# VHH binders against Proteasome assembly chaperone 1 (psmG1), part 15

Target 1, 272 residues: Proteasome assembly chaperone 1 (psmG1), of Dictyostelium discoideum (Social amoeba) (q54wb6)
Amino acid sequence: MFGFEIQPVRSRNWEIEEEEDQEVVSVEIPKPSISFVNDNYKLEFNNNNDTPFNIIVSTNGSPSIFVKGCFESNQFDEIADISYSDIKPLKTTNTNTVLNNKCTVYRHKIEKSMIFITVQYDLPSERCFGFTELVLNTFKNVSQVLVLDKILNTHYLSQNYTHPIPPFTRAIFNSLFKNDYSLTPLESSNIIENLSASFLTICQVKYIPACSILNLYESHLNIESVQSFTPIVKSIYPQLFNNSSLKQEDITSQFKLMINALNKRNDKGMYM
Key: E = the ipSAE of ESMFold2; O = the ipSAE of OpenDDE; V2 = 0.75 times the mean of E and O plus 0.25 times the DockQ between their complexes.

## First folded at step 4 (VHH)

Design h03 (framework vhh_8h63_2)
Fold by ESMFold2-Fast, scan of step 4:
Structure h03 (fold): chain B 272 residues (1-272), chain A 118 residues (1-118)
Amino acid sequence: as target 1 above (272 residues)
Amino acid sequence: ELQLVESGGGLVQAGGSLTVSCAASGFTFSSYYMGWSRQAPGKERELVAGITSGGSTYYADTVKGRFTISRDNAKNTLYLQMNSLKPEDTAMYYCAAFRGSYPLFDYWGQGTQVTVSG
């Protein structure tokens, strides 16, 4: 057997009860599509690349604000979009790309092996495995996947009697990822789902090291949540920060702009 | 106890067809994402096809248009129909089950060998 292990959560005393299935035809789950911005990129990424890619996937909220605020304005080439027929883009100004309800694929202009995928839509759990397979089938030679994600504090289970006040970060990674970065592992009583789970699982299958960084937060997005990713990403990929012409004040200003835009949209939706 | 048993492999000529099957037991098959991976000697394992609990299918570019994944929830069986087989499809083919959470126990069967001659 060429087995690799995804360890079960041993601290759990029970499994989630499965819902009784109805005798009906299965609902079809929409498939993702990737569209390259030009045919030159399509040809480049359809060929087998000898140099392995590092992929950073950022989910909606603080993870995507971090990526876009640090890199988007001057360090990214937009190469592709990942879309679903039933997920509609939103009209946005050039300064508020975090509100666009799109998934954009970028390549770093200098570190050309670095691919960034910013998922600005809320992707339903049943679609996450198909999304992940599309990404890994598109970028065939992958050295590592880093997922930047978040988890609401009320969904977090700590084994310690004391834990930091949110926001803070935890890491969860497959058996192939080496924690040379002093990342604090997510406590074993926790189970993650959605994009982090699908990337960790499929990467384990494909023998690709993968790590998800989870920002634990309370209900309202703040700058500390976004900034929680900085030391971690800088530790894993220091080369991303060595050639930046942007001042820290400019990056902080972009974070604040994007946070305010997202909080205003969320406040309009939260009055139920 | 979750168990996956692959069958249907064998020797086939280039351009031929073959169906491999995976019999599942010990879990609620219809609720799981299921997939097929393959590994040729000296090569890395490749995920070639996946099917969601809802029946949506996904394929690696190397097999797209030639392979078809399907499931029979009444028989707890996963299938991979392989058409227009090429010598480069020669590999051990493995069945896998995933619930969609992490960490979780992923089970891989022992595999079934497919050999395509030229």
Scores: ipSAE 0.074, ipTM 0.467, lowest interface PAE 3.4, mean pLDDT 79

Design h04 (framework vhh_8h63_2)
Fold by ESMFold2-Fast, scan of step 4:
Structure h04 (fold): chain B 272 residues (1-272), chain A 118 residues (1-118)
Amino acid sequence: as target 1 above (272 residues)
Amino acid sequence: ELQLVESGGGLVQAGGSLTVSCAASGFTVSSNYMGWSRQAPGKERELVAGITSGGSTYYADTVKGRFTISRDNAKNTLYLQMNSLKPEDTAMYYCAAFRGSTPLYDYWGQGTQVTVSG
């Protein structure tokens, strides 16, 4: 059916072929750096291998609000920050700790084996492994890692297409973590990414038990999303709540304050 | 059932190139976080390269610019292309899959030996 009138395929112009063959320049991925607030902490963490550390990593949004609302002020020592040269902290009025675009490392004042890392910037997928390696190379002798993270409900896949109304939590953990806490496992069709994926994978390679708690949420931030972490963290680390001088009323007020500050910041951004 | 089989290791001279392969069965390489780890005698296991379900790649500083991780979804196979090999790259190389099923289990193959003479 195709006659002589249909011209055979010709080679493309050499200039167009040369342009299409152009090499994609690989950009070097920026490396994180850790800066201790003083030399005493720097020396302590370089030399102390005797006491195993428990590390809690919280991502931006509800995980960081949970950690800061429950434990910040009188229960944390700020020991370090983790920064990238191309991620700039936001100017704050010193009233909005959850709007700073920073990563801060805390040690609990009483439970000194407990390290908290609040990641308040959006970390691209290609940086998550370098970040995780820095953390695990900095803290010698890690007994367990707990990641507090979130997943948008529209990205969540249930096994039988039935699930609770968001917000709710799911857990995913490596083969070394024992679920003695009645955590509801993440359904098998779901794929983990970013910091949860990098911590679970590198911890498995290093023989460190690790668990990620995923808050499944709708697109707006609410108090229920933040509070979803409370019973789980209380079950895994009850000792963190035994020494709290803060009443539940005060904690709830801190959550609301931080949520409102984040919402007001986002509202201002819409008009700029 | 679920299996990872590494192949392609061998003896190569310093400055040479080698590709190791990982054939997966019982799960899909494109749907899982996949990686290559290595272990030399007397050393800790090191994650050298990783690829996410979305195709984002990671490389350890020791191999960055020399190694390339890739996958063939049709063959359900993961690859590690190793260029400019050094004696320090001598190790048993293991394929790993981080399957997002619950409870979460990492799947490891038996490894393939890479020896770089220098």
Scores: ipSAE 0.014, ipTM 0.451, lowest interface PAE 7.6, mean pLDDT 76

Design h05 (framework vhh_8h63_2)
Fold by ESMFold2-Fast, scan of step 4:
Structure h05 (fold): chain B 272 residues (1-272), chain A 118 residues (1-118)
Amino acid sequence: as target 1 above (272 residues)
Amino acid sequence: ELQLVESGGGLVQAGGSLTVSCAASGFTFSSYAMGWSRQAPGKERELVAGIYSGGSTYYADTVKGRFTISRDNAKNTLYLQMNSLKPEDTAMYYCARVKWGSYSLDYWGQGTQVTVSG
């Protein structure tokens, strides 16, 4: 791939005798930046809030569709963007922003302690720690982090001969998180190395309870994968659904529209 | 069972150098990202450096350009080379496994104390 803004233009001196110099063992990982939509939010979040924040992080695909479909229609205040210089946003479409290749930070309009971060770009594993540090340095006084994530079924390792039919969910959480929600723990043989891993690790060090909900899927994005998050999030944060002005039928319609938009994007790569 | 044992801390003068080490056992070290965190009295723990299984590294702004993280997969050992030490680097340094292979609580070491006089 062409390295542009984040990497220096490579020297055309391919004739340099590299064997005479010791190789650099490591390279600098690009850092994210946060940009608030206005100065009022920037000032608010630079000061310690007396009320602790609950943060919900949703990764690309079914996790972000779930969050946006449930809450985006006039229940979110957009407060910030998290960006990298080498990750370009996609142009807006008439679809509903699900294809934007952006990371947007929202605050719930009623439950003002609830922060949502929808990560709609594919973040390399080596960038996940820098991303997590930025989030936890920006939002001081965090009571809990919930990560909504996914894992391809072929990467999942079962503990016994019984294998559930996807989609299904597993939870992984640090020692500070109390499982009062009958979540099924991820089997101990599984290793994660993405946003879920970075949040669980850094939150443990900072004494913040954290839990990741992993949706296991085969390959095709479907409504069942999106809906797998509903009972779990309702159990953990029932207050998010008490004041919802959205009817279940409207939420389901939003899920279908967003799924169709992602499927059409995938189809364009092969059939256009 | 998983174990992490930190060592190599001590007293050093401002501007000096020190290397701390972490011996890992009970898991496939080469498959996991590893990191160094520190905690000074009266302050929160912070992640200062990380290294992924493929060798890519991360550094906190407070230590960038001064600290170097490295690993020896054959010896199951993680290192942090600390140069140009400052009094504010005084802290207990902890080794951490950053990938979760289990829902169960992983072992965290006792740490190794680094004290920078100045």
Scores: ipSAE 0.013, ipTM 0.508, lowest interface PAE 7.8, mean pLDDT 77

Design h06 (framework vhh_8h63_2)
Fold by ESMFold2-Fast, scan of step 4:
Structure h06 (fold): chain B 272 residues (1-272), chain A 120 residues (1-120)
Amino acid sequence: as target 1 above (272 residues)
Amino acid sequence: ELQLVESGGGLVQAGGSLTVSCAASGFTFSSYTMGWSRQAPGKERELVAGITSGGYTYYADTVKGRFTISRDNAKNTLYLQMNSLKPEDTAMYYCAAKYTLWSPRGYDYWGQGTQVTVSG
């Protein structure tokens, strides 16, 4: 379309229309913002500290259930939220911590170098690099990033026609990450996108070791998918599990409760 | 067949500027993540800048604020504008391409490189 085109301007209080002639309007990708829960945290994390951070990023679904079920009840300090102006939290007053459409940043109460970021909104592919850049600009001294993610089994390509029964895990990591943990690498024919791709890419450029653990799943969320992260995270960060308050029975109960909350077929009958 | 051809390298004085270019052919350029890596004698190859199919850019901390990566999808060309060059920037600069998604293989395709020498 060559000619004059009426364009709305970005304004909440005042709109005008501008004419364009033979010009392609570039669509800007929405940018994330970080909000600290208090000014003391904002000041602390704005300073270049001597102790490097280990960051664990968990995506929506089984990764976030794993992190919250293991640690949220008594081992996390909530330090910040990462938000987008066009991604709204759930509007109901009954807030479920694993179905809230939010991204929350936690610090472990005992292992203060451990930062957890639970991304519980569905982040479009084009936003993942901006999100990752915000995280790494906020936590300036990072020793390692671990991404807990998932991949649909129908998108997985196995080697030599071997088809492991889901759920199972695969690891994908940049050249800086040392696999001292006997992780099964993702087969070379596979590619990943979204937050795992953006963290692996930007961390490689910034010389930060990074690893993504992919839970391979079928369409149904089950406890085995959540539990698939346990041996891997214990191998990489055994210090997170030295606290005797992490009783397996309590953790399992939290996983089951959170899985039930994420069952779309039971949420207000919106799914058939 | 996919081909990447770098050009624009040369000798430049410290504090100077240089633009290197990469002409791509044999694939849908606009769908690929493009990058620049460099290798100095006796050192390992390092990624210095990248640009995704959506136009997101990322840079190594050693070059951030001095180098600018850009792409022209209509011309199938990748650029690296290098400002405030230092002797430490002396290296063979390689153009690289990969599908937009991350792969354990990293970048799938590499050019033959163009030499940048910064005199000090």
Scores: ipSAE 0.013, ipTM 0.452, lowest interface PAE 8.3, mean pLDDT 78

Design h07 (framework vhh_8h63_2)
Fold by ESMFold2-Fast, scan of step 4:
Structure h07 (fold): chain B 272 residues (1-272), chain A 120 residues (1-120)
Amino acid sequence: as target 1 above (272 residues)
Amino acid sequence: ELQLVESGGGLVQAGGSLTVSCAASGFTFSSYTMGWSRQAPGKERELVAGITSGGYTYYADTVKGRFTISRDNAKNTLYLQMNSLKPEDTAMYYCAASYTLWSPSGYDYWGQGTQVTVSG
């Protein structure tokens, strides 16, 4: 486990008017820990794998609702959780809810090279690099990372007014990712932070293809935002949709339930 | 178009100091997280240091306490002050914008690099 020390930089002016001295103050950034559900998984994933993993990381909000609602609970093996000592899991009064302020790692039961990481807590920007390093150090042989993420439309920079009305999607990817899927690229004037930026950056230096799919939204979490991921994930990983006993009606009902739960946690329907 | 031009590399004796600089153009420099990566021949590229738009700094364990990253938003310039240099620090050093990877056109926003060679 490798990480960075974050040091806030302060500027202090001394007696000379043009001279600035910077004071560097070290801060301790909490480190994530991974806990496997059993020792057999811990042993399996501590060894180099012959078959490379495909990792799908879903951030809080519409991305996590998509993953948890779209795939049957019986399609996933829960293999680990990723936790911080200072992030408290949400108390669940209804055991059927999937919104829990936790980060859970799943492996697909049939497509065993597929790893899903659902990040259902708000991860501060300063922790994203440490989180990403933990993931990539745990799953040492990685063929590709796909991040499902979101961005508020008011933070999106477009140079014309002919773009679609939110919600819509954009893709951002490193130089190693092949866009064989007709994804609409994020315009180059935009900046992106947090988990998408950390995965794209660290994957670039580790020579791992990586792509982030950004759901652009206006202000309210709606079903259209969640459903926007379906055709994209089907295009990139069609094998994930070949066998499922869940009907579309059941999936839609789960999306609605999770959206309602998240909107009640937020003030008047904003994403968390 | 985003451009990053590194300079200041050279040959230095072990234990010496060197500052490399990066001149940025084509974007709002002050809004971006900036960083330094390095790559020695036959080795993987290593992220060395970063500085956020808010002034928070990050360092790889290999350089903590020896290297200092800083930025001058008025000059659109990023700096890496390298002290107590070791032969293991010999590498091509690349300036990077944190969001270099958003461009679908295949832009690698880690310029052409500047070579740092540390001799014993």
Scores: ipSAE 0.013, ipTM 0.279, lowest interface PAE 7.3, mean pLDDT 75

Design h08 (framework vhh_8h63_2)
Fold by ESMFold2-Fast, scan of step 4:
Structure h08 (fold): chain B 272 residues (1-272), chain A 120 residues (1-120)
Amino acid sequence: as target 1 above (272 residues)
Amino acid sequence: ELQLVESGGGLVQAGGSLTVSCAASGFTFSNYAMGWSRQAPGKERELVAGITSGGYTYYADTVKGRFTISRDNAKNTLYLQMNSLKPEDTAMYYCAARGTLFSPKGYDYWGQGTQVTVSG
């Protein structure tokens, strides 16, 4: 891939030849599909919106618990589901969506330019590029992408071999993102994969600013990991927290409920 | 820590054959597209061959029919079999992992390279 500054000139041929191979390989790699909740949303998002979207993508675990706990109960309109033919939703009597093995697209009820995508299935590395392409082809006018993600602390390489005590956060971003938020950058020796990597890379070539916030955690999920996103998301999108209907006690209760449900599933060795 | 180590380069006569190898560590090799690029002095880096995680291959027109890329996922190793070598194949050969990999330093991760020199 070329950097943003040299986009008009491609001398290395990686993108062109990999695109041809990706078309062939996409027969072997399952493709995602998007299904809108109703035809009104399908029509609305089929044409470019004059107002650019801000997209927040949250991976499973603490990132999605944060998003769902803050907003799902009263501030989201469900727009669409992103699905794969070989990934089946979980059919349970539980209404807790962190256990549903689905990817749901929401629009914020008040901040209509804010799109949230909560990915509750474990998406294999080879599918992340196709997933990201589908999202950016669906929402064609995008001002910024923020990915909320996580990394096991044992996989993290700190400077000078001294590790902060988890949970803590690091940011990694493409060259178009301006860090006006005092985010602590991920140390240069680290390499990230999966959805964070695919969004940062594809957004770079599409001229979209993108940032991934990585929660560094130990093996057991706790409320501190979920809450680590709060000051960061408030700094980047303070408008999301101006709503007087947001009650901190209610949000904390939702976090605890979702953490408990996910930990109980994980303790039983159940797979989504 | 992601690491790619190329080996197998050397001096070979025009019309000869050579196999270069790349040993990968620090990531789930089988999940990534892999490739070989080359750079001769004073020239731009050129992609010569690639293989996807699903095993599909592609080649630059300059090497098509002469080079074969393959992978051994059990050994985390990438290969490039080079036949009917020409003097213009003389270059430093680099192994790359492409997939969905990103670092603060950039997307495109390359190894140290292995030199192939074709006399003739």
Scores: ipSAE 0.015, ipTM 0.405, lowest interface PAE 6.3, mean pLDDT 77

Design h09 (framework vhh_8h63_2; at its last look DockQ between E and O 0.07; V2 from the best seeds 0.00; counts 0 for: pae O 10.8 > 2, placed apart)
Fold by OpenDDE, look of step 5:
Structure h09 (fold): chain B 272 residues (1-272), chain A 119 residues (1-119)
Amino acid sequence: as target 1 above (272 residues)
Amino acid sequence: ELQLVESGGGLVQAGGSLTVSCAASGFTFSSYAMGWSRQAPGKERELVAGIYSGGSTYYADTVKGRFTISRDNAKNTLYLQMNSLKPEDTAMYYCARLSYWTGKEYDYWGQGTQVTVSG
């Protein structure tokens, strides 16, 4: 059993070469806050030290479309949102104003130990650690974290493998995560950034198994990209699908609706 | 083009009821949290009610128990049922697309509908 020692992909952000002289004006990165829809949830999570939670975090685009399309309509309780005090429209590195800076926390109605967090905007890298800490501190007892993420196809580097036809998924996980699911590891030449990097790193320190599933995406979002998460999430958390009242056709329909909406928005220069 | 069009405002007596509506277009309405904000003359705009895409709701303390926010995703319409209206509720009411349930975090709003409560 060739234990692929996945060398922790050093997020570029950690190699802050201490260039000595730049007065890093420690711009205090605003800390995120979680706001529950009611005080009962706050009390529940503050007192529930014994119940382990599984957390699925999805980034914007195909990951969040997957989560919302599969679960939101019938299976989620929306319990909170995560916000920042300085929420100015997050300027993405691409000078585009993210119009949809939505970060919502859901709990599965049946599997109450399952928490879903959809980040429907590009969270700046400098805020990712704070975000991760907030999440892990809020739920206190976390058994496992799954990050659904994406990599732009043009940025994907395959050194050792024949590049499959997109869309396809790759996984990166910390040393605590057991890959019992035959996930294909991300090639080492690729860099993990932002939420995936922060969750994997902090979870490692906190002794929490964590895995990031990365979908290779193109500029134009397609249904196959969104659907690529289905078999993986089903394998990891089959209980989410066993009691689902949602027909596959309904899920597919939801995907299509969301994809079309997103594509239209993108065409108008409105970036999620 | 994203549009939020409010309607249903008017003059109502104290203790009365009024329902305002918002027709949304130009975006996937069902995917967004929506809310109602209001602005009285000389006051800051405040979020009075919010509703998640999944139906969870939030109310400001000033309107809790009196106002009910609801949505019809099939009609892309947001509603605010206002009961037991008070003169203090007099304001321009705005339909808002919400990013966060904080008084500051809506990205779009309509032209508003005026609600006047006469004491």
Scores: ipSAE 0.006, ipTM 0.239, lowest interface PAE 10.8, mean pLDDT 81
Fold by ESMFold2-Fast, scan of step 4:
Structure h09 (fold): chain B 272 residues (1-272), chain A 119 residues (1-119)
Amino acid sequence: as target 1 above (272 residues)
Amino acid sequence: ELQLVESGGGLVQAGGSLTVSCAASGFTFSSYAMGWSRQAPGKERELVAGIYSGGSTYYADTVKGRFTISRDNAKNTLYLQMNSLKPEDTAMYYCARLSYWTGKEYDYWGQGTQVTVSG
């Protein structure tokens, strides 16, 4: 109808009914499912668990932009997706691969023991343990897990007045991880949440070395927040950067394209 | 042939203003975050201001509200505008290229320009 107004106000009765439905739903936490791209990968990863895997898990935002910008175009085979029935994927293009609301599992084409999991949806805290259990039940005989995560500078707690200009990294790791990389430990006043917490906890119980790298950043997403993962990942896995096609200028161009694509979508949603 | 050349330092009275400049050459200036650091006699070098490649800025608490960092990518020049200067601002001021790719907080430094604030 011409001049039709959308009524956004929920009735009190609907609010009560929704709350009752949420009480029933809140007792059941949605479970993730893994879907392999083809049966060959499904057979390889479900039946052959004697190969030791190194797993890199990257969370939404700068961690996943880093992983995809470095490796997606030339170094990755897509092997699986991890999905939830209530999380809907978005349309993807080459420019918008980091704005897909998906979790994709990749294997490195050359270093076949390297598994990358890019978690590009916002995963609620109550789902993180179930997600982690699925990953570690799927990829058996894991040598090490590295989580690439982030923490907003305003949420970072430090008793020291002096710290590096953001972005900078802090590490938290379980007792099995050997810090041969001179990683700066996260200050004790901070707590770990979500995927970093679930991977560190479950890996400790399963006797798997695990480390989370937290990128501390200002509120605006910039190229520097993506680039700051580079020296740490090169230190831990230098073999990932032995390919002559991985030129800094090409990687930087990919980061800029991905950041620009996110900014264009955000600008379209801005009011006024 | 990387070069950072600072200029504009000098003697100023407390409460005065001064702008220091940094001319950059030998690299793609617009692709790097840049900063200003200072070192006073008997003190550690500190980063006082930074500007990211995208134009957002960072300031140390000691200078926030008084100093303004800016860049002109067409001229390959970095600026630090210093207002309400205090004797405690007396230092050698260094232009710095910031490298997050290499893991170094500072990848390259200039030779510095002296700022002296009299009381």
Scores: ipSAE 0.366, ipTM 0.702, lowest interface PAE 3.1, mean pLDDT 81
Fold by ESMFold2, look of step 5:
Structure h09 (fold): chain B 272 residues (1-272), chain A 119 residues (1-119)
Amino acid sequence: as target 1 above (272 residues)
Amino acid sequence: ELQLVESGGGLVQAGGSLTVSCAASGFTFSSYAMGWSRQAPGKERELVAGIYSGGSTYYADTVKGRFTISRDNAKNTLYLQMNSLKPEDTAMYYCARLSYWTGKEYDYWGQGTQVTVSG
């Protein structure tokens, strides 16, 4: 049986411990840029604005199809583009705005507190926080953010092990957003790592009410998935539906054109 | 082969009326929003009127109340009735197929037809 002495151990290799701590390196994440259509907008949004903004962000696919088909563009000013140097806009003889690979910022001409951001490029998860920071640093004094987003049905985990039949929607919102609109919350078993997640997180820190509306759909987009946004957005922002002269049949036709273009591209990708 | 062929342009006295038309072929005309754009010398192209497949219409403020856009889906023809013409309406008028919004989002346009408004 051996006797041990408790030995006080001094740190002998200060330099080695410092070097081991320094082996951790940062990961470079590409940053977006915003380009205003004229200097007046650039100056306006650099100043502290007392008018609170409501921002609606629509992601690629059904959310942006909804925005582009449901609202008349003559009610909006195009004020800026948000771009990445490595994301090339689609150059085509077809100017279908759903397949354009661009992010455009619009301001409502009458409801001037309303800002729309149509994100029509795919944004990988590591870029979402940088994108959200750019938006919220650019458009100061934000009173609310609504994100129109999507999730594939195969990624959805139901609370009661029932697999709801799409199209349907779920909401996820931060503690500052009051659900006065009968929104069905996303079940807690779901994990999101997308643009919705970055807006909800940063808005919570900035004390901004935020809500994401997630369209749950099959990989082949149907019109009901796009239409599912209408009653929700109308309940939250009924003022956006005033002064519209579009007939429902024209809205439906625009949805169908954009959906067909998106589905045709996806079908070709299945066989590549 | 998509084609948009304008016709009906000409010289008109101020205060007069003129109808331009556009014959469309090579696509399902009834499914698309269509429009009329114009370009005057030294000015940028302006969408003056649009019409959706179901008949909803749009007009630029400069022509509202004076111009009427219409379409005949059975004949694949787009029309622009221009009344109370002014010298500033002098321009080349182009028939355009729109993707969904205004003329800034159009896919195709024709060769144009000249409208000249005198005095």
Scores: ipSAE 0.011, ipTM 0.480, lowest interface PAE 9.2, mean pLDDT 78
ESMFold2 (binder alone), look of step 5: mean pLDDT 83; pTM 0.830

